Miniprotein binders against b1l550. Designs and how they scored, part 32

Target 1, 279 residues: b1l550
Amino acid sequence: MRLPEELLERARDIHSEAPSHRIKLDRVGSFGLKVPVEFKGFLLLAEADVWVSLPEGRRGVDLSRQVEAIYELSNPPKDPFSLCREAAISLLEKLNYADSSGVSIRFDAPLQDGESLKYYGVEISSIASDEIINKIRVEILGMTACPCTAELIRAYKSSEIAATHTQRSLGILEVSTKAEHPDPDKLASIIERAMSSPLRTYTKRPDEGGLVIRSLSNARLAEDVVREMIHLFLEEFGHLPEDTHILAAVRSMESVHMHDIYAERSFSLDEIRKEISSH

## First folded at step 4 (miniprotein)

Design ra8
Fold by OpenDDE base, second read of step 5:
Structure ra8 (fold): chain B 279 residues (1-279), chain A 82 residues (1-82)
Amino acid sequence: as target 1 above (279 residues)
Amino acid sequence: DPVEEAKIYFEYAKWLIDMAEILLEKGDVEDAAEWYKEALELLEYALEIAIEAGNEELIKEIKEEIERVKKLIEELEKKLKG
């Protein structure tokens, strides 16, 4: 049934009308959209969040235009970094009442692990206003070995290699910068190198033994891992702008306890450089 | 415009289906199935919007596509279990 033209003319644009309370909203958008992206030669289905600010004088956002913006840019599939940046810009262009926009894209990134693939979590974001801020969050699992238990056993048995409990640990690096998004593979590598050992998708028994031995020889507290992540990050990404903000964190899923150990540091590159130089 | 919104989702779903078909041609049955499932979700959402908008033609088109995609998913799932 085509609504009579008269009814359409009488239909008010609800989104454009004045709200009952004149309050600006920071973010209004669609969350959990599915978008294809091309990443390292893989076609991946990613989740996307898109949003814009809403001025105090407008009741609602044109959500369809947001979906259109991300769709148009997703065909053909492109790298998620460009998609994120371009979509954020496009949102501001399409929704001229907005003074800011944002896009977040989440997916599991494939990483070569010998002859197999393992995955790490990635969230790529861009926020557009008078400037563009790019954000990337990388999460990857690794393995840590407890140095405390190792030391106790060593003291007791006088063995060169002391057995200790190992646990899976989630390493997190989040970077916000006015520069281009840092390479997620490099970030993942930093996290893995900061831990006692990486996890492997498939290990032959001899390889497994080697991994365990490596972990034991490189026993690290969660605190150690975070500090190592920061150190490695500075070596690899020290060229980023000084106002670049970083979160380095580890969540260790302790095998001996029912609770997790968590450690983090948030900092700017300027801040951490000053801190290191003061010692 | 709800009709335009429904069309956007519908076209997007069709595009996802095209991508799934490409994956299927490459032999990636599992991935193709996942993409079809996502397309199905979008089609269902488009259908809801189209129903709200009262666009009978669009409703019909989306329903037909839903049935097609459901059948494809079933076929692929059978292949994955066999």
Scores: ipSAE 0.000, ipTM 0.169, lowest interface PAE 13.4, mean pLDDT 84
Fold by ESMFold2-Fast, scan of step 4:
Structure ra8 (fold): chain B 279 residues (1-279), chain A 82 residues (1-82)
Amino acid sequence: as target 1 above (279 residues)
Amino acid sequence: DPVEEAKIYFEYAKWLIDMAEILLEKGDVEDAAEWYKEALELLEYALEIAIEAGNEELIKEIKEEIERVKKLIEELEKKLKG
């Protein structure tokens, strides 16, 4: 239907009107936007959420202005880290009634695996207020082998049991910092190195046999993997600011159980250094 | 201004189409098809807003682009099947 310009212009004013209830909202914005980004030479279609806080005295936000801001900052495509940070700052500057803004960007990152590519999950965010907090979460699949299975193989000649005890495990590293986002490829590498063995895109039967033998000789509980991830993280990123917060976790998709096994540890760099260095 | 809203989404969709064309040039047919499908959703949303706003010229432009993109998606899907 066609509406007079007067009605259309008045509809825009509704955002500045008083709401029915004077309640502050923490996040109001455009969620699920598809945004082209450039990541390490690849043109990827990422999914973005953008938001601002809404004060108790204002009815709504102009969502189309948020979309316009993201379009302008994304054209030409830029790296998702710069886009995330710049968009959060821009939204807060443009929508000055807000006391905070945020941007979250999710994509599957390509990782070279011989002549093929494999993918791992990346989610980044930047939240702007009187300071900027940058967060990155990396998830990548690897293989774990139960130490109990390895011991059982040594104690009993039960090959049938051994066949059921290697499983896919999802490794997770999340970093929240006032510094810039850590390199996700380095986080993915830490996760893979902590596993019993990494997963590969394609292997021939001889290579597959070697992978299984390696994983069995490097059998690790989910708890072991988390501890190793933390150790490797500190070697690579221990120089980040002391108030940097990290989550290290593993979700083991057990082949012999209906349920997954999960282990995690959250810590600040200051906290973990003191713990490891304790008398 | 709903006319400006429709234009914003229309421009965004056209930009995604341009990016999909770059992927197609590189031989990334599967990814290009996905990007065209995302652009199509934005075009359909822009059309909804343009219809409510009563801008006949914009409605015509968006409809023409929707038809073009649907044809491209069909062609790419045929190519992906071999």
Scores: ipSAE 0.207, ipTM 0.700, lowest interface PAE 5.5, mean pLDDT 82

Design ra9
Fold by OpenDDE base, second read of step 5:
Structure ra9 (fold): chain B 279 residues (1-279), chain A 82 residues (1-82)
Amino acid sequence: as target 1 above (279 residues)
Amino acid sequence: DPVEEAKIYFLYAKYLIDMAEILLEKGDVEDAAEWYKEALELLEYALEIAIEAGNEELIKEIKEEIERVKKLIEELEKKLKG
């Protein structure tokens, strides 16, 4: 039922009113939207957050326009990188009172694992203002083997190769850059290579044994994994701008303890290069 | 090195066997049996690799352990059915 025109004319535009307190807000928007995206030939349903800044003289944001902006760009479905960038720009154009905007898109990315698929978590973001900053966060599970237990067993049994406990570990790489979004598959690969071994969706028992053996032969502390992630990242993505910011982290889900081990390093490319060159 | 690979599988199997023995001492017969079965699979894989590598000494050692573990599994299965 269309409300009578008279009622619409009488209705206050609440969002355009002056607020009771003149305070600027950094982010106002809609979180948890569902949007289709195309990723590596897959059509995926992703979650999206959209927001803009709100000036001190405006009571509220036109949320409907925000939602419209991203949905217009989502049909037909496109890659999430372009969607983030274009939507962020569109938000600023449509909401002219905003001096900044942002879009985040989250989904599980398919990754080929032999004849099967495994998945890793991805969050792609773009923030627009006088400049555009692109952000990507990748999370993938792998396996680590504890070198400490291995050493204890070696000392006890005097064997060349010691068995040790293994655990699942979550590796995280987050990159913020003025350049284009880094390739999430490459980031996932870096994380997997930094761990003792990758996880497999489906393994035959011999293959499972092989994964365990690989882990045992490459026993790493959580700290080792983070350092290796950073090293591999620099090799693959050293061409990014020097002001590019990176978070490398790992959460190891300990099999012998009730608590997890966590390690991280946050850095800029400029900072870490100076650190490495000084040693 | 296939010999090293076989040795690693063999050692890991032995670790599982040790764990199974601990479980038996605690009275967990069912869990122990499962660990022995996993160990047996690793031993069989180790044996295959050792055969490919042509290491006669390692082949012999793995075969002896396979026979031991098979007997243990049989005994435990009898206890579980009884």
Scores: ipSAE 0.005, ipTM 0.209, lowest interface PAE 12.1, mean pLDDT 84
Fold by ESMFold2-Fast, scan of step 4:
Structure ra9 (fold): chain B 279 residues (1-279), chain A 82 residues (1-82)
Amino acid sequence: as target 1 above (279 residues)
Amino acid sequence: DPVEEAKIYFLYAKYLIDMAEILLEKGDVEDAAEWYKEALELLEYALEIAIEAGNEELIKEIKEEIERVKKLIEELEKKLKG
């Protein structure tokens, strides 16, 4: 049984009605939408948040038009970067009352680890208005080792390899730019190279010993890792626009303490270059 | 139009089902099961909208697809447990 025509006509007008209060909303949309994407030869199910700004004079957003835009652009599956940028632009075109739009896509990215795969976290977004801002956040686990304890043991034993405690550390690089999204594999590589050693999957016991020895030989504080990540980032991505904003951070899950250590630095390329050149 | 809204979610759910079938053909049973489960949630949402819209043919089509997908999920879960 259908609803009377008059009720359906009223329902169709709800979104274009005046709201109870004339307040602009910054982000209104479909959050947690599962979207097929193609990433470097892999078919992955990503999670997307899709939104537009809502003006003070309009009650609601056409959510189904947002889903339709994602469907049209994601079928067949394409790379998440193009999908993110194209969808943000498409939303402004389809929802003409909006002043801005955004798309955020999250997935676990496969990374080659010898003959096996491991995974790291990727979140990308594109925010469209009179310009487009692209943002990417990469998170990957690695290992760090305490250099203070290592140095004390090395002094005591006269050993090339000092015993110390090791811990898992989460490395984070976030980049916001008017240029295209940086390659997440390169960001993940920067984080891993800044660590004492990477974490591996599907290893034999001899490989596990090698990982520990590498970590002990390359002991680094969380603070050291952040500084090294910034240095390596500037080598690889220093060509990005000067107003590109970066966050570099490490969260060290200390094995000998009840609490984590956290170190971070946020900066623009212009800011960091001036700082480095003053030294 | 609520009918058009229901159709959009139904179309999107079928899209996820088609992608899950590709994964299943490649032997990615665990991933395929996850994609079918996500598709099932969208089918159930589309069904709710279709019921509110009173479109009997669309309700029937969505219910048939829900039952098919539920059976597929059960089969894949049994396979994954051994």
Scores: ipSAE 0.410, ipTM 0.806, lowest interface PAE 3.0, mean pLDDT 83

Design rb1
Fold by ESMFold2-Fast, scan of step 4:
Structure rb1 (fold): chain B 279 residues (1-279), chain A 81 residues (1-81)
Amino acid sequence: as target 1 above (279 residues)
Amino acid sequence: SEKEKAEILILYAEFLFDMAEILREKGNYERAIKWYEEAAKKYEEAAELYKKLGDTERAEEALRKAKEARERAEELRKELE
């Protein structure tokens, strides 16, 4: 049922009224929107959040204007990076009382894996104010093998063959920058290369044996993986602005424990370069 | 990969259906009808690919969803009369 437009003329404009308490809100918006995106030739259904800041003197935001902003830009589907950035700018233009706007888009990214595909997690955001800050978070599973248990078994048996426990580990790279979003495939590649071995969607028995042997011959602590991820990141993305912030982390789902092991490092490019050059 | 094409068509059809629901809620029945019908077409295209692949269960599911989309369009047409 559509209400008569005459009622809209007589109704109070609740959103433009003064609030009960003059308090600024940092993020007010529409969360959990489903939007189509085109990513490297794939049509994917992504989940999006859109928001704006709300000044202390205004009671509410027009949520329909937020949905319209991302809706207009989502048809036809476009790459999620352009969508994210353009929608954040559009929100500020449509909602001129806001000091800042933001858009976050989440999806599972396909990655070629032999004759099949595997998937890794991507979350991107753009926050617009007098400048634009772009953030990307990539999460991908790999395999790690424990070097401590390998050494203990070798010592116990006087064996030349290392044996140890292996487990799935989640690698995480998050980048916040004033430049364009880094390529998520390159971030995923950095994470996999830092691991003892990558995981596969499909393996034949000989290939499975090879991955296990690779992991055992390349045993790494979670701490080793984080350091290697940072090293590889600097080789690939050291050209980004000096105030770029990075989080590198690994969560190891230890096969011999009821709990996980976690290692992380947050840094700016300026900070890490000074640290490395001093040693 | 015909299977991947069918899966993408299902995702596209689901998007089109959701957009039709939003347009319906906003009272834009004429546009909602068009998007429901487009969703049904994409579900049917996916069903044909699944049939060619021998995936009868996924083909039947896609056809069921196509029928649902057409029923939503027909309901809105009756409201416009």
Scores: ipSAE 0.000, ipTM 0.143, lowest interface PAE 19.6, mean pLDDT 82

Design rb2
Fold by ESMFold2-Fast, scan of step 4:
Structure rb2 (fold): chain B 279 residues (1-279), chain A 81 residues (1-81)
Amino acid sequence: as target 1 above (279 residues)
Amino acid sequence: SEKEKAELLIWFAEWLFLLAELLRERGNYEEAIKYYEEAAKKYEEAAELYKKLGDTERAEEALRKAKEARERAEELRKELE
C-alpha cells in the first residue's frame, strides 16, 4: 500500500513535539549497532552505541540520522578511533538540537602471542560538545600469585621455593583525555607487565609449570599490581595533558575464596604527580 | 581471510538494508534506494567469496538477500514515477 506524498507533508513530526514532561535526557540513541572496523590489519565486527543529549522541550531524537552518521563514516571500514571521533562530530552537525554527542565502540582486540593470537577487551569513546573527550578502556586477564600464602608455606617448610595459590586476575586501565586515544596494545602491555605472569593461549613447547614458577617468583597482591600499573603508565604516557584522568584496577578471582579481591585508584596526571613528589 | 571478508560484507549489507528501511519509513525514497542498492552489492560480493570458499549454502542465502534488496529498491523507484 502506497501512502500519498501529501500525507507525509500533513503528518505530525512526533520527534519535534513537546514531551509529556519537560525533562532533559542525557543520552538517547542507537545502542548495540554492529559496525565493521579495521584494527591493526584485522577486519573486526565491533559493537557501537551512538547517542545525543535531548533537550527538555523535544519529544524524541531522529534515529535514522544517528545510524546515517556512523554508516557514512564506516564504508569502507576504517580504524575505530577515527570512526569514533568523526561520528561524534557528525552527530552534532546532523542533530543541531543536541548539546553533546557520543560514540562508543567495543571489540575484542587480537594480540600476537608467540605463534597464536589471544584477545583482550577494548572500549573506545569520543564525546563531543564544545570540546572532544576521548576515552579508552582496556581489560586483559593475567595471572597473580599470593605472596602471603607463599611466605607462610616457606616459613613452615623452610623451602627456597615457596608454594602458593595462583588465580586469574582481570587488569583494567581506563583513560579519559583531550588528546588522541592511547594505543590499546600499549595499555594491555602495561597491565600484563604489572601482573605476576601473562596468560597464554598455548605454549610452543608446553611448559605450564614455567608460567606457574614465573608467578611464584613474582608473587603480587592486587594492590601491588595496581601500583605497578600506575608506575608503568606514568613511564609510557606521562606526556599526556595534565587533566587526563586514569582508572587503574585489578579484580583477582581468588582460587582459595568464594569471593574476589578488588583494588583500584582513580586520578588525574596533575593529582598523581603532586602526590608522588610531595614527600 | 576470505571467510572474514565474506562475514564482514554480510554484516555491512544487513546494516545498509536496515538504514534503507529507516529512510523508507521517513519518506526519503531516493536515499533509501541508494542504500538498498549498496546492500545488494555487498551481499553479491559476499556470495562470490562464499562460492570461492565452497560454501554454496551461504552463497545462495546471500544472493537471495541481494535479490530482496534490489526488489525493495525497484518498488521504491516505481513509487517515484
Scores: ipSAE 0.000, ipTM 0.337, lowest interface PAE 13.0, mean pLDDT 81

Design rb3
Fold by ESMFold2-Fast, scan of step 4:
Structure rb3 (fold): chain B 279 residues (1-279), chain A 83 residues (1-83)
Amino acid sequence: as target 1 above (279 residues)
Amino acid sequence: SPEERVKILILYALFLADMAIILARKGDLERAVRWLEEAVKLLAEAVELSKEHNLPELLEKVRELLKEAEELLKKAEELLKKE
């Protein structure tokens, strides 16, 4: 296949040319690649982004080498954490003009829920430069109930009124660390425990009633959920390096409003410990 | 699910075939052949899984993809033999 080889060589020459403007680019790469990964015994279809930094004197990146790097490391399918770290390092080694590289992998993680499975969102990243930074973001849906529902239930016997004060809420934990990626199942567990009640893929009618009653009995503001998530995170992951950065957030899909309520806190472990112990 | 398993095997095989084409274009026919052999193996596994779980639409699609991958493998092997 002589002609395709000649075309690839010409394309590489173009990429090594001086650009129209001498401006550095932070991330240039292949986004939205489909990659199989093995996660806790499951073969999953993940979506991956791979990138490198581009210096001001170079027109383009070698995209074929980026795709090659991640696909070589994905055969056989491996855990997405090792794939992320190894691919980021491999990219930086293969594309020696780059100052940094990165890989992000996104998938829906199965979580055992009695005899059924439910799914939560996971995005993991590794960014390589003179050091490697590992990032993980976990998103899971749960239920929240306004504390005002306790007063409403006491005052009113209508199930319709009670129902308007329960809502779906999206819990978010994002961790950036020089240590290995935290276990996403543990992050998902923290989020669910902080909420009024978890959501389930399937419940029987008696279990559905119990879920609603549990949510109403454990009523929490979005602000309460974020604080509880931080508290539970520190109990489970307080051993991570002090420069570890965390984002804890909740987005409540308010049943009585046309808009959502959002609460968040970002912090380093060093910062939050000083805040909590500042007496 | 078995359907998801078959779809993942198909996707992986297609990626290996695409990478093999890229490797062949770079003159790395030895690796191209190796990756096409793996793609053929994955599609053959997908065929058997589709039969086992009675997935007739996927079975038809996988059989066609397997045939295409086997034809690509044969072509890559012939190019490698010509050095």
Scores: ipSAE 0.000, ipTM 0.276, lowest interface PAE 14.3, mean pLDDT 79

Design rb4
Fold by ESMFold2-Fast, scan of step 4:
Structure rb4 (fold): chain B 279 residues (1-279), chain A 83 residues (1-83)
Amino acid sequence: as target 1 above (279 residues)
Amino acid sequence: SPEERVKLLIFWAEILALLAELLARRGDLEKAVRLLERAVKLLAEAVELSKEHNLPELLEKVRELLKEAEELLKKAEELLKKE
């Protein structure tokens, strides 16, 4: 045995030692890891966080085992949903002192837009313990127009358009479920259909004026958009477990003011069905 | 739809069984048994839904998965008794 090997064998395992204070920590891990993923035919560079719970009697976690867990599963690159679930489960196997583990993966998802691409935000997570909970958050920009422009829309048919305005709005759908992650393209579609109109990377048909006219003809408050998102979500994903939790939200970036408008609703499937069915 | 509900129950049960196997290998047999009990319950529900809605291909698949889950549960329970 070489001297360096002997020194390594005799060195203190600091992470296995008792801490100065016997306090459990909920999440300890490696955050901001760069991980390649394959998403619907695209190779993307995603950002990942991995963590485990740390019991009150242990000073630290082995961070190298956390990184190993996700990187072993990311070569070759695979879909981010399978990577997320499998890495969370693998963390519990590799770190036997942990009661729970979690993985989050964030990336910009490409979406075909005519002959070009646009992008929407996706964040997924899987949390493993004596159950597995899968969470997905989708964010996509669209257009909204204030219903106060309704009179202007009527006037526009008579060539009066002087006070017309639209704004960008960020639509958000977040789903937490014991089932598999919902398809993010379907969530993005729900958000865009709830908006006054979608945004384009480049507009050939219709032209830019056409998008504005469409938005004005389909004027919606942020509150209207949230309610429509919930309605469309229930049509597409009403089969999920009753304890599935959903957040639907819209942030409208007001073009005429320095402030934003925000509307949201959080609910479980069981809760919302009882509410809608009430007379 | 009923078919989608059955597929959902199968997916959920398969994940629970996988997690149970990992926990059992770590020596956490009590949690492994609990997860396998849940998996068996979900697959039993899937069997009943497949019968009720006349889904013969899914029924055959779910019955086989239920048998496998019940065998894993029995094995885990026997290991726990040896503790």
Scores: ipSAE 0.000, ipTM 0.445, lowest interface PAE 12.1, mean pLDDT 81

Design rb5
Fold by ESMFold2-Fast, scan of step 4:
Structure rb5 (fold): chain B 279 residues (1-279), chain A 80 residues (1-80)
Amino acid sequence: as target 1 above (279 residues)
Amino acid sequence: GTEEEIKILELYAKFLEEMAKIALKKGDWEKAAEWYLEAAELLKKAAELVGDTERRKRYLEKAEEYLKKAEEIVKKLLEE
């Protein structure tokens, strides 16, 4: 019913032998695993990657042992943050030749939107070595309106109300820290507040006109959105360790062009505070 | 919605089936039986939620398949 122990031992021996070239590999593992997680009362299917470092003297990793480690920790489903951290630690314990391990978990997170739910993207990871580094990336769609086009139309028509093009924009916040993972709902909130207006899942409300008017009244460039996201992030999460690294970005799908506009800034908390203080 | 819940239950049952297969290959028959039983319960829940008679029948048939696998494993454990 199972493979003979002799065959399993022979397979393990192959991975322990010397490689063709004595070169270290940074990440070797099982990628694209489907795992259930419990997130704020919701059962979700997440996609996980698990990996370890491979020393220069060893040919391969025990991939089946990696899959077992995360699967054993996934039943019953638990919160993805605990799963990420516990699995990364478990991988180092089970694969003693590794200097580091990592786990990444991706899922679409539900967010209450009136009487319905909308979803935003979450990717979390934990990388274990002599310390544990926790990373989180949140992506959420919103609306922006071009201030330049609005101003041009206003000037041409001599009116204060401008018909301008609106576009969907993807806001991105990525945080790498030695502290616990930041709450993704708070990161999503920061992104939405930085945009001209949020996108709605249900569009048959009287608010449809309100969202358009709000977007036009709060017209912002991609560059404006990134700066506002950084400002709001510092207000909410400025207490994190000084070596915390942040990426803030926005990708705007321009409705009148066949290309996207992209703006980003990466920084450490220490770096950005010194920069703001010097101005 | 209900359809999204049904899809999640179905995919979770498939995940548990894969875990049970891994456990069987490693000789962990107790865990394999537990995971097959859990997979069967998830598909029974999906059958309760689905409105379509043909889909309900398919979920119940797959649940019965999982139950039979678990029963065979338990029987072998008790015989040893």
Scores: ipSAE 0.000, ipTM 0.371, lowest interface PAE 12.2, mean pLDDT 80

Design rb6
Fold by ESMFold2-Fast, scan of step 4:
Parts: structure tokens; sequence; C-alpha cells
Structure rb6 (fold): chain B 279 residues (1-279), chain A 80 residues (1-80)
């Protein structure tokens, strides 16, 4: 049942009241919204978070205006990049007390894998203030093979391709830029090429054998994978603005340990170019 | 490609104009002037990239509007 709108005349405007404590909040919003998006010909169900900053003198945020902002822009479904940017802008237009707004959209992106599909994780965001910052994070599983154990076994058996342990490793590339969001398929490709081998949704025994042999002949430490990801990123996306920030990381789910190995590097394009050119 | 870049520059410039207007309303004149200058630069870049003469003219005209607004704000600040 809908209550009479006349009650709004008698109710306090709680959101515009002074808070109990004059403390600024960085992010106040609606989290975990289900939104349809169109991604490269696929209609996908994505999850969205929308938020704004809240000044120290205001008690609350009009959450209904946040949902309105993203809902209006998501019907009909559009690409998640446009949705992210347009919703962030709309939030600040509708909520004029806010100094900043943000929108994050998460989904599993399909990637062609022979006659089947595999999926990788994508999170995109747009954060609007005095500028717009676009972020994209891509996560995809691959395989790594341990070069240390491979070398020990090679020494023992005098073999050129030594047996070693293999494991699934999660590769991560996150890019923050004032330019457009990078193409997530290209980021996923960079991660896979940096690994000992990619993973597949379906393999037959001969293909599976080939994947394993590829991994064993291309054994890499997590540290090796991160460095290769950075190298490949610079080849593909070195044209982005100099203040673009990148996180490259690998989490290796070590098959011989009860714990994971993690390696990462954060950098701006400006700082990495100076570092590389000093050699 | 290039067309997507042009559309992004156009959207960003419109966004910076909105923020500049909000900054003016809140009394932050220096920041408003900065934002108008940034918006002008983005439309000048869009004009450089676009092949269509009419679109180029519109971008440059809008960039000039932003530059004039920034100059007016700066002149008023200096008169304080």
Amino acid sequence: as target 1 above (279 residues)
Amino acid sequence: GTEEEIKWLEILAKWLELIAKLRLKRGDWEKAAELYLEAAELLEKAAELVGDTERRKRYLEKAEEYLKKAEEIVKKLLEE
C-alpha cells in the first residue's frame, strides 16, 4: 500500500538535517544493485554499486535518487562503460550537495575459447569529482609451473624438460586513467600471454597434454609473470596519459603449499618509463 | 577508435562545465576557472581529431565560450 504523499509535509526531512557528529563520509550509496548490460553482443546481468560523498553538515543521502540515476540509464541495456560514466555524472547532477560520485559495475565477461566460451572477471568504475577517473580491473586464471622444482629434477635426471608442480594462478591488471576504459579483452589477453599457459573450459586428452607440456617448458615464478604483464601492457597501452596508474599482480595457488604466493607492482606510466630507461 | 575518443572528450568537457557551474555556485571561483580551461582544452583536442568541418567549428566555438568564462572569473578574482 502506498501512503498518502501529504504525509511528506508533516515528516521531518531527515536527510537534510544536521548529523549527530560533523564528520564527512567518503562513500554513501546503494550497493549490490542488479543491472542488465550489453557487452560485445552479450546481454549480461551485472552487479552495480553507486555512491556519493556526504558533507559533514548533512545527515544523509537521498538513496532513491541514486537508484533512479542508474535505473533510468540501464533501460534499455547499454554497454557497461557508457552506463558507468553516465551514471556517475547523473549522480552529481541529481545530488548537488555531493563533491564526488562513483559507479562500479562487475560482471563475468565471455571470451571465445575454441568452440566454447570461458569467462574472466571485470570490474569497471567511473569516479567523478573535479575530474573523471575511469578504472578497470581484469582478473583471469592461468597456469604457472615452478621453475625451481623443474631445475632440481632436471639436474637429477639430466632432462631438458623437467617435471614440476603446476597450479592455477590468478592474474590481475587494474588501470586507472583519465582516458577511456581500456578494452578488457586486451587486458585479459596480456595476462594469459604472461602465464606459463592459459586455462581452457574444455580440453580433449591430446590438447590437455599439449597445454601441460607448454606450461612445463615455460615455467615461471609469480614475479616473472608480473614483469611480463608489465612489459606486454606497455607494448599495448603505452599511449595512455602519463599519469595513468597500473596495478599488475599474480596470486599463485601453490599446489605444494598450504598458502598462496603473491607478487604485485603498482606504477604510473611516467615512473615506469623512467625506471626502464635508466638501464 | 578515434570516434570513441572524440565522443569521450565531448562528454568529459560537458561534465567539467557542470562541475565548474557547481563550483561557482559554492564560491570556489579559482577551481571553476581551472575547470573551464580544462573543458576548453578537451574540445580543442576533439576539434583536432574530428574530420567533419561543422563538428570542428562547433567544438572550437564551445571551447572559446569556456575560455571567455575562465578569463572573466580570473579578471574578477584579480580585482579583489
Scores: ipSAE 0.000, ipTM 0.355, lowest interface PAE 11.9, mean pLDDT 83

